VH-VL binders against AP-3 complex subunit mu (apm3). Designs and how they scored, part 11

Target 1, 249 residues: AP-3 complex subunit mu (apm3), of Schizosaccharomyces pombe (o94669r175to423)
Amino acid sequence: TNEFFIHVLERVSAVYQPNGKLAFGTVKSDMECKCQISGMPLLLLSLRPGTKLGNVRFHQSVNLKRWKQHPDQIEFIPPDGKFTLASFQTDFATQKSLPVVVEAKNKLDGRFEVRIRNTGKKSVENLKILITIPQALKSVTVTEGNYIFRASKYTHMEEGILEWSVKKLAWTSPALVLTGFLAPLKKDANSTEESSSYSKLEHLDLQYKLQGSTLHNFKVESLKMLNHPDKKSYKGVKHTIIAQNVSFR

## First folded at step 1 (VH-VL)

Design t4 (framework fv_tocilizumab)
Fold by ESMFold2-Fast, scan of step 1:
Structure t4 (fold): chain C 249 residues (1-249), chain A 121 residues (1-121), chain B 107 residues (1-107)
Amino acid sequence: as target 1 above (249 residues)
Amino acid sequence: QVQLQESGPGLVRPSQTLSLTCTVSGYSISSGYYWSWVRQPPGRGLEWIGYIFYSGDTTYNPSLKSRVTMLRDTSKNQFSLRLSSVTAADTAVYYCARDSLGYSSSDFDYWGQGSLVTVSS
Amino acid sequence: DIQMTQSPSSLSASVGDRVTITCRASQGISDYLNWYQQKPGKAPKLLIYAASSLQSGVPSRFSGSGSGTDFTFTISSLQPEDIATYYCQQGYSFPWTFGQGTKVEIK
């Protein structure tokens, strides 16, 4: 029953240009805690020296005076159960790359390819690629995973969203490939006449979860109970990156 | 006005290849649409097998993909189905159908009358 | 694959009755649902496409409704020639899948 858990959740939002360059990116992080310590513990969380927390907002129990004097130390008296200790935001640096690399190519005669690689050192979980299809979809093949095409009937072009799901992409995995073919454009809704011209893929979104990694170059060095320094209740820190709004446009 | 008609052997031995042809009249298969095969085992429901686009490109149901080949013959206005390594589970009425995917809606608007294929020794 | 579940599997009704059949998709399919009629020994015939659109030449007593996961097919006044098995089919995501069918008979 005397346990304290910390889970750092980093939610990534980013927009990449077709050439692979980052247009903008931000990471919103929450330090989510669960306190199962009896009494009123006084806790001190120490961060790796040099850690920078942008636009940080603290739980009301945090000693802000100590934080201002020692920006690597968070002193607080936790409530029982679950709470958010701190929330902060960092702009994504151009030199920093996400562990999942996406390459989309428009080919001749309505063919397109989307290639996915995990360049990190951790497995990617619950990977979803949402591909905006600008006209009727003829066929799709994938090297791994499942796909679902959600066509829109609100438009003449029979456009939609193609969702490609892969439960786990190991860092040792070869590139995964989705190959698709667009149907030729038709001149009106009931016409059998068609054009051999094809729209280009211009938009896809990426979603995934990555355990054991952080985009902020920080680490929790220690968690001490100042009023009972001999008690050990700290069970370690979990780090999870959640890519939920990563767009290629 | 559009009509489809299946033809081919009604009996196929286990492990051999099932081969059927669909002859289309009233519309040129090279002018548009997706041309599909759908099967129905006796007393059971419908299962989509695959299609061939008017350009010749094919897509197959993943459950059958390793055994299915579809071809077209534009000079005869026909498209065909080959299903390899057949077993008793492949006994069914086989229909060819026009698939309107990509033109106005995703539906099967014209069907052949169906051809019963029995897999038995 | 998207699984299509029809209910009931069979029904008996009298001439002139309103008959309703339901079809449920295992995931959202927007309005990409079609309904077919199959008489014994014959090929299926398209009745309704895009969930609610009546195919050309099909009597107006047949109608469809629904979107997302839940769909209904209705015969407003059952006629003797309507005795058949009815199938729903999703045209939303490859591979195309059909419901198991609903057999409609006269009491």
Scores: ipSAE 0.000, ipTM 0.386, lowest interface PAE 18.9, mean pLDDT 81

Design t5 (framework fv_tocilizumab)
Fold by ESMFold2-Fast, scan of step 1:
Structure t5 (fold): chain C 249 residues (1-249), chain A 124 residues (1-124), chain B 107 residues (1-107)
Amino acid sequence: as target 1 above (249 residues)
Amino acid sequence: QVQLQESGPGLVRPSQTLSLTCTVSGYSISSGYAWSWVRQPPGRGLEWIGYIYYSGSTTYNPSLKSRVTMLRDTSKNQFSLRLSSVTAADTAVYYCARGEDYYDSSGYLVFDYWGQGSLVTVSS
Amino acid sequence: DIQMTQSPSSLSASVGDRVTITCRASQSISSYLNWYQQKPGKAPKLLIYDASSLQSGVPSRFSGSGSGTDFTFTISSLQPEDIATYYCQQSYSTPLTFGQGTKVEIK
């Protein structure tokens, strides 16, 4: 059989502003390939014209002279089985966004609420929400999943990270909600006020996996076998997003 | 909501052509997906027949390729299956299904919506 | 063609039991495997795609795992409504192929 498969793994780092706008985003991609072609094929992989691969690192079999002359063409002799053809960095494509939306609200009397929604078409897997807690935590409830609180090494106000884990968030799921209460800050010794004070939540991080989606305009146009033009090569391309460092600040 | 519905004769004579139509509602067949046919002989498992892509290109199971034709009618939002030179071995429930375009231009699919199935018996 | 072999061909279990079905591919298919449920007289229904991803609207008691050639489908707590035949299907290469099916019955 003459089959060649490509799995594009996109590892995402992003920072969102409180208003929901993307401040910064990068996608670091690996083109993981599987070759099931008999003999020693000479392959030419063509990308969409105008594709820009930043900081690209190629497998040793790639013809770098051809790449330099034609930046949308990758000529190579694949090893049998699995290998990484290329690793590269791209920017977020225009009109592309991550599907998980976060709303964090600070309420009265130390109460806070974090709502998570999946606005995409695909299910989100192994979702982890890391909430920076600025002072002692009194109580937490979640509508789904598990949580654990990890105190920081240099704890003064008993601050730490609240880790909320949800195995799967389907695109049809209702919003996931975490409700927490902060313990009151100690009254200043010179204060005459009787009311308690509370810090506000200002930082959340997300981690998750998303199958069958892409954040850049990368596209494989064709795969040709140059040394056996009479042979047909079949290709399959699959995309996976790994959101590994997504911050809301 | 997307719905698929098969229609066509339930009885076909040997050597004739089996013809089935799938009517799609809730989504335009020219807007996406691989519109597919899968069959199931009585008491047996599932066999993929082929698909017609929203662009009009077709891919057929090699075991059936010489006998299969798939067409689409975008004005009626329908796609059809024609299987020529039928024999008793072609007796099956025929399902139309929407193949989610999970892979770029590769034709590898997951079937997220199915019709209810239409039994076609090949008998004299 | 890639052959998909399921085991067991049938099983009987009690309500609340953990049910496990396996699927083996004749060659490596990475994670390109789907699981379908088919109730008597009905069309198949997609439960799991890409080996382990739960389809929207499907109860969380259904799960999938595996990669390469060996795959597992699990019902953590069998319910009466789960009586059906379950099929695996590879989406790695055409022709798309299905396992022979596993019939799940209540004792």
Scores: ipSAE 0.000, ipTM 0.411, lowest interface PAE 17.1, mean pLDDT 82

Design t6 (framework fv_tocilizumab)
Fold by ESMFold2-Fast, scan of step 1:
Structure t6 (fold): chain C 249 residues (1-249), chain A 122 residues (1-122), chain B 107 residues (1-107)
Amino acid sequence: as target 1 above (249 residues)
Amino acid sequence: QVQLQESGPGLVRPSQTLSLTCTVSGYSITSGYYWSWVRQPPGRGLEWIGYIDYSGSTTYNPSLKSRVTMLRDTSKNQFSLRLSSVTAADTAVYYCAREGFYDYVWGSFDYWGQGSLVTVSS
Amino acid sequence: DIQMTQSPSSLSASVGDRVTITCRASQDIDNYLNWYQQKPGKAPKLLIYDASNLETGVPSRFSGSGSGTDFTFTISSLQPEDIATYYCQQYSNLPLTFGQGTKVEIK
């Protein structure tokens, strides 16, 4: 059997402004390959015309002279089994948006609400929402998933991080909601004045995986065996986006 | 070469469950791509029903979601469609098709089965 | 859901004629549009992807253009074997949606 498989993993770091605009974004991509081809094949991988790979690092077997003359062509002799063919970095385009939309609202009397929706084409997997809590947390309810609160040890405000985990968020799912209540801040236990105040949520982070999608529109056009041009190579391509550091501030 | 072939009953009674199987040859359904069902009522247009992807995750058209289930049998390289509570409006030619998040085009159907006519009638 | 509207619903033309079919999306789909040909009694066949790219093995008389919401499919010189119904399909958002189809007949 002659089999060659490619898995493109795109690791995303992004910072969004309160208005929903992307402030900063970058994608680090790895082209992970699996080769089970007999002999010493000389392979030519062709990418979509106009593909631009930033800060690219190739496997030792890649013909760099050919790539410099034809940046959409990668010529190489694969090792058997699994290996990384190329690693590269691209800036996250302003036209491109991540599929998970987050809306955080500060409401009256210390209540807050975080709404999550998948507006993309694919299911989001292993979704983790990390909510920075600025003061003592009284209670939390979620429509789906699990949560855990990790208090900061050395603060007088009992600040911490609320971690909300959802195994799968389908694109057809209604919005998921987390509702929380902050404990009131009082001026003085011995005061005759009855008053309460609340800090506002200002920061949250997302982590998740999205299978079958690509952020920089990476496309493999063909795979040919140059030293045996009459032989057909079997290939498959998978794409996975890994959102590791997506901040909303 | 990749080939898809539908099989299943051509006649289903109203209120019962329509069940179809797609047999894939020339490519393992667990190696990649999205495996879809598309239907076409006689003389009408095409309607996407849903897909099951290479990992077994399913996504269904919201208009049909409450009635649709898709499953796979990896040992036979097959995926199936079940549509419950059928009515005359579900009479259609049902196609299985390969949808690409693959190396040359995504969201496109590059291989289709020949289609299986399912009539919903008493 | 994104609604896809084709014009005309049907047309009759002579061999050698230029045939033009249009497709409109209810919202911006960039270039995420495919065109299919369906001959009587057969499954659809992909002709054009990404709005303007010709699928391998498809004759050069077929072409596509457009972006955003308005798209055009053209047969530059109609042949007898081109008698079919043609469908546009968007893949910008789920659910995937098709136009209602345009039937092309010979006069």
Scores: ipSAE 0.000, ipTM 0.395, lowest interface PAE 18.7, mean pLDDT 81

Design t7 (framework fv_tocilizumab)
Fold by ESMFold2-Fast, scan of step 1:
Structure t7 (fold): chain C 249 residues (1-249), chain A 122 residues (1-122), chain B 107 residues (1-107)
Amino acid sequence: as target 1 above (249 residues)
Amino acid sequence: QVQLQESGPGLVRPSQTLSLTCTVSGYSISSEYYWSWVRQPPGRGLEWIGYIYHSGSTTYNPSLKSRVTMLRDTSKNQFSLRLSSVTAADTAVYYCARDYYGSGEYTWFDPWGQGSLVTVSS
Amino acid sequence: DIQMTQSPSSLSASVGDRVTITCRASQSISYYLNWYQQKPGKAPKLLIYAASSLQSGVPSRFSGSGSGTDFTFTISSLQPEDIATYYCQQSDSTPYTFGQGTKVEIK
């Protein structure tokens, strides 16, 4: 069959401050296309008016003269099969935010809690929470999902990464909680007049996928075949956010 | 690029100390990463002996820890293995290997030396 | 110590066959598993690291999968040069431990 598929993949990196404010956020986007149209179609992709593509790099088939005069229009002749139509990078749009929020609390006697919630309107998939543990870990419990602790190779403190995995976090889900206990840093024999000492959690990273959403005001409005205006063989555009490096503090 | 080569006596008497040296070329052992020894008795599987960090810090397999010592010589780009009080059970091919430490704390052995057969017999 | 149980101990297959080897850890090791190939008289060669990552220069017919305690190594189309003993190795914690090996032979 004659069909054209567009998949917009947004790979996001972000750093959040302890107060919950975004310190840094960038989105690297690829418009990945698959052409299964016979002949040599001349295609026009129209974007939402006012869309700004930062550091945009177009496939060589794109009419750059049209793009310069009409920055909402991408005219091209696609190759057969898979190709990347455009790659671009932008900051988060003003009204956009990542849906997964993290609250980490350091408590008395080496206890800590990490709470995860999906504040968006879409389910989050393949969620991984990577918690940097500053010293030996004694025990962990989670309300949902699986966890794995890996001590950093070759350290004196037995610090490591605690990886908490949740297959799907629905937007209607209550907060997920991980409770952990650190082993004492100082033993009786190692410190006179001192009680056990504990480091605080200071760093968490998230990784996940979110289907059907965008972190920009980017939107494909239409795809037309200029040299065959009566031929319709196009499906809707698919959007996926891939959170690869989302750091807290 | 990186190559490892074992050297040392191929025959050791029971109760003596087995000594082997690994010479590294194409990479400095004083750079980050770890350097391991792994042995394989004839016709059997692989057994990890221990590793040494570029700083000289060592970690040994608990089953061998009381008999094993590893040292580094950064001026010759070499690291060595000493195994004391050997018995016939220590007869094996001894390999040195780079214990590569990468992103996500993944580690693996690459490259390996060609191996040196050490026979323990009277 | 983490025990690695590898199966089968040996197998015979024809050129072009799909070969599957399994490895089971006595406790969860996440993705901290490597696969090595050893030909007679030679040192082991790294094929797969981090459970599923193919080492540079290794043919794409080799693959790994799994996480936690159960892992699988596959040769999609056995070639004559693939005749060797294959070992899994956990890298989660010291002492590092190997499976007992699977000897792959041609029928």
Scores: ipSAE 0.000, ipTM 0.374, lowest interface PAE 23.4, mean pLDDT 82

Design t8 (framework fv_tocilizumab)
Fold by ESMFold2-Fast, scan of step 1:
Structure t8 (fold): chain C 249 residues (1-249), chain A 124 residues (1-124), chain B 107 residues (1-107)
Amino acid sequence: as target 1 above (249 residues)
Amino acid sequence: QVQLQESGPGLVRPSQTLSLTCTVSGYSISSGYYWSWVRQPPGRGLEWIGYIYYSGSTTYNPSLKSRVTMLRDTSKNQFSLRLSSVTAADTAVYYCARLEYSYGFEDYYGMDVWGQGSLVTVSS
Amino acid sequence: DIQMTQSPSSLSASVGDRVTITCRASQSIGSYLNWYQQKPGKAPKLLIYGASSLQSGVPSRFSGSGSGTDFTFTISSLQPEDIATYYCQQSYSYPLTFGQGTKVEIK
């Protein structure tokens, strides 16, 4: 085969306040490539004019002299198979929000509710909501998906992580809801009565994948083989957002 | 391409703190992955200690949680392990490892890059 | 914690033999199982991830199968360089846990 594949992976780290306000956000991007070209090709990858890559680190095959003179051109001789061409930081787009919106509410009598919506125009894949449960969990109901409670070992409070998994959340889907109830706290080892006091949920994390979208609109304009300019090998670029550290606290 | 190398004292006295550093080359620890520690007592099996995510968040094995601290130093491209109040049971080869194997869309988590291991003996 | 039980604890086989190791999880873990090879004095090496996917650069004689609670690792034609201890590891929930290991030796 004579194929070159580019996959741009944007790994998102974000911290939101309980009211939905963004406290912190960064995007770390990797340009993962797969080379199935025979011989020793000399490739030139051109980015959209004006594209800025923050703190960029290149694979050792990249011609850094050319990059310094033309910061939209990446010239390289690829190794065979999979490799990372470039790793860079893109600024979190302040005018664009992440497509998954979370509303978490602590209610009276140990009840809590976590509501998830996809406000984007692409389906979200492999969505996991990891809810930190501060004490014993009594019951859980979800409108869609599966859940599992992973108890922390060596704890007296029976705390743990409640993982809510949804394989696909389409942008046309109504909000998905998880309703849970915490078990009443016992006041001490000598008390047989249960306290009506309940801890509040203070932390949850989201993990998901979103294909076909970018947060910074990074774009590859072309990929040319300089030593064989009439040879076609470029199959296009795939974009994936990987949210693995999106916290609400 | 990506390489991990452990460093730190090979001998620690009981009740003291074991401290190890993992130096990463070929990839920035602040760009992705879970950076993990795994130990192996002589002649025995593997035990996962914990990880520090590239953002700085940590998850520790509950059996060790009260004694474990993991930190990252992005300027040196290093992450470290501190294990307090050590006993002879903590004698082991300690490995650092990169957790996550993916072409960017699999959700499987495996340790694809490992350091060579550093033997730490706890004795007086 | 999810307990991982390997069988057998050790085995001896001849070069060219088919070697099979099994791993059983104390609860369902889907396909979130990895297999590692550890040669004497060396760090573990990832061979199989996601129960059945070959890690890049790993010889095709190694394979994995299974889902849920029962998993199998196979070496289709044992080579001298395959002498090692093999470990399964679940990545379904934290803490990550390993099987006790299977030592593979030449007869």
Scores: ipSAE 0.000, ipTM 0.392, lowest interface PAE 20.1, mean pLDDT 82

Design t9 (framework fv_tocilizumab)
Fold by ESMFold2-Fast, scan of step 1:
Structure t9 (fold): chain C 249 residues (1-249), chain A 125 residues (1-125), chain B 107 residues (1-107)
Amino acid sequence: as target 1 above (249 residues)
Amino acid sequence: QVQLQESGPGLVRPSQTLSLTCTVSGYSISSGDYWSWVRQPPGRGLEWIGYIYHSGSTTYNPSLKSRVTMLRDTSKNQFSLRLSSVTAADTAVYYCARVTYDFLSGYEPYYFDYWGQGSLVTVSS
Amino acid sequence: DIQMTQSPSSLSASVGDRVTITCRASQDISNYLNWYQQKPGKAPKLLIYDASSLETGVPSRFSGSGSGTDFTFTISSLQPEDIATYYCQQYNSLPYTFGQGTKVEIK
C-alpha cells in the first residue's frame, strides 16, 4: 500500500552518417513516477554522484533550493498517482550507442537492399523503418514484418515513403532484409533510347523501443522518506529507450 | 469528475488555419498524461491527430505532421490545436481527449479515457 | 502505419441476439487493442482495453478476445441501448489507428 515507482523514459534523436558514425545524438528524458504512499510524504531521491541533468524542468513539488545546492538530490512532496518528476536533456554517454544499424545498398537495374541488424544485447520492439523512395516503386519483398508504401501527393505519385514494420528484432536474429525495385525514370523527349536511370536511396529513419537500457550515466541510487522515518516505501525503477527520430543520411 | 470541453470557430475558410482550444477541469494537465486531438469527418471513422505530453513534448500523426501544431497553457489548464492550410477534407467533428497508460507496463498510452463533447468545424468559403 | 479492418461494416440484429464484430490488424499488435462505443451525436466511450479487459461500469454482456492480428468483440445479448457504432483501436505503435467502425442496429 506504500509504494513508489519510477520509470525513466529516454526519447532519442540521432543522425548517423553512411559510414555508421554518429553525427550527433540527443536524449530527452522523463522521470515518470507513480505514488501510492499514504499521508503527505516528503521524499528525497538520490542520483548517481556526478550526474548532470541538462535543461532540467522539475515538477512544481520539487525543492529547487536543495537541488541547486546538491544537483544529485531531488526533494519533493509527490501528488498521489502518476506524475512526471523531472524532464531533462542529455547527450549520448561515452561507450553508449543505439543498437540498430542500417546498411542500404543500391544495385544495378533499380534494385536496392536495406539490411537491418540489432547489435545490442536486448531485443528491439515495435521497429519501424521509414525509407525515402526517390522515384516510382515497382516491387518490394521483406524477410520479416509488413510494409506499406505512401506515395507523396506532391510528386505525382512518383516518390514517397516506404514503411517497414517489425514487431520484435531479437539480438540473436540474423539481419533482416528488404529488397526493392525502382521503376525506370521516364526519359524526356530529347533523351537517348540507350539510357534508363535510377535514383539512389539516401535517407532512412528508424523508430523503436528498447526495454531495460539507458544511453546516459543516470541511475537512481536511493529513495528516502524524510518526514516519516519509520514508514517503509517500496521503490521500483524501470528504464526504457524510445528511439523516435533516428536518421541515416 | 474530469471534464474536457472544446472551443473555437465552427467555420474556417479554405487555406486558413483551424484553431481549437480544449479546457480541462477537475484535473491539472501539468500533473501528467497525454492530451490528444482526434477528428471524425461526417459519416466517417476516427482519425488520431496527435498528442501533447504534460511537459510540452508533442507527437503528431505523420499524415498531418506538416500542418499540425499543439501547445499547452498550464496557467489556464488548456491545450490547443492549430491545423494550417485547411481544405474541405478537414471538415470534421474535433474531439479533445486524455490518453492514459499502465505505468508499469510501458510508455505507450493505453486508451482514451476522457473525451470532450466534440466541436464541428466546417471548412467552407 | 498499422491498418485496422473491421467486419462487418454494419449489421442488424434482434434484441437478445449474440452480436460478434471482428477486427484485423495488418501486423501483430499482441493484445494492444481497445474497443469503443459511439452513440449518435456523442463522443466515443471506452468499453474494452487490452483486448479483453472490461472497463469499470461497462455491462458484462460486452466482451473482447483475441491476440496478434485477429480480435473479436461480442455482445452476448443485444439490448436496445446498444445501438451504436463500435470501433477497434490499436496502441501497439504510433500513430494510433482505428478500424472503420461497425454500425449495430436493431431489426
Scores: ipSAE 0.000, ipTM 0.404, lowest interface PAE 14.6, mean pLDDT 81

## First folded at step 4 (VH-VL)

Design a1 (from r3 with heavy chain I103F L104W T105S; framework fv_rovalpituzumab)
Fold by ESMFold2-Fast, scan of step 4:
Structure a1 (fold): chain C 249 residues (1-249), chain A 122 residues (1-122), chain B 107 residues (1-107)
Amino acid sequence: as target 1 above (249 residues)
Amino acid sequence: QVQLVQSGAEVKKPGASVKVSCKASGYTFTSYGMNWVRQAPGQGLEWMGWISAYSGDTTYADDFKGRVTMTTDTSTSTAYMELRSLRSDDTAVYYCARVEYDFWSGYSFDYWGQGTLVTVSS
Amino acid sequence: EIVMTQSPATLSVSPGERATLSCKASQSVSSNVVWYQQKPGQAPRLLIYGASTRATGIPARFSGSGSGTEFTLTISSLQSEDFAVYYCQQYNDWPPTFGQGTKLEIK
């Protein structure tokens, strides 16, 4: 019954330029733990030598004096059940690239195209592409998945968010394409079909989940019980990346 | 019949600027994008950037950002490419090339101008 | 940037024979590859787009194939006017990039 579980959750916020280059980004990470160890254990969690957690904040049970002297060792007395051992944040510009590549193209006559590819080696789950539509939407076609248009409450040009959902995007999948057509602007009284004015797509957001992946070079080397060194404790480590605020503009 | 006619050859000194024109005819100018590609003597093709004749939106290659400006004049169906702070290694034939909508749609550079030789020498 | 590498740099063949030109991408470009022909003193001419689709007016002896990272341009029954430099180009990722070219010359 002496079990300890660690779940590392990495929440990504990033902004990319239209050409796909990273403008800026941050990763907010939480080490969520679940302790099922009898008694009052004194635990030592050792990380890969050279690991830097950046702007780290520890649970009150952590021995900060030990951490300052050995920045790869976290000594603590866990509460029973679930708790957050550490939270940390880093600049995404120093991290691995995200596996989902997005290209958005504004074409003539109100046509636009959004292309999605998974360049990684793991499937992307619950992928949502949120496309900001600057005026009335005439029609949409998707290669795969479902879409829904949600008009803004305060829209004067029938603008809104087009949400394109794909349950699973395997690394073997060909590029997925969304093609849309904007309706001509209603205020252009002199427009014909040949001379209609159209706004351009300027903003889209991605949301998705990756299981078993990490953006940090983060590795738990060992978990020891210092006050009972002969007592076995099982540890399970799980990693999840949550891309929830990834923008292209 | 589609035609792209470029301005004549130019000789410039290092540090000068050059502005090449590309006059389109035989199609609806605002329905196509225009790319600019250069070729140094005996060398291969190098993409410089793209402009929409409809919106005026531009995308420039990294090596030319800060030195190049692409514009269009819809009243004359003419595209322009201005390259500033010229160096001797900017000596090349500069081409304009049409893209029907966007090269991401599976279209490519279907019609090319005849090319404009720009020589940069002291 | 995606790097496009063409091989061979020069290919020597006789009229009436078949020429096979290769183009390799540094990462997958799906089928978004274009082939151009350039004769001395002339602008490039579009031959093939989408890896395998012939452009309007291009003779049936020109054919393209491939997907992912490996692409081939084949010219069957070579004519005298086919001796030129051939360039491949990808348009799958920004920026569009060209191969260095393959010169097709008379053996």
Scores: ipSAE 0.000, ipTM 0.377, lowest interface PAE 20.2, mean pLDDT 80

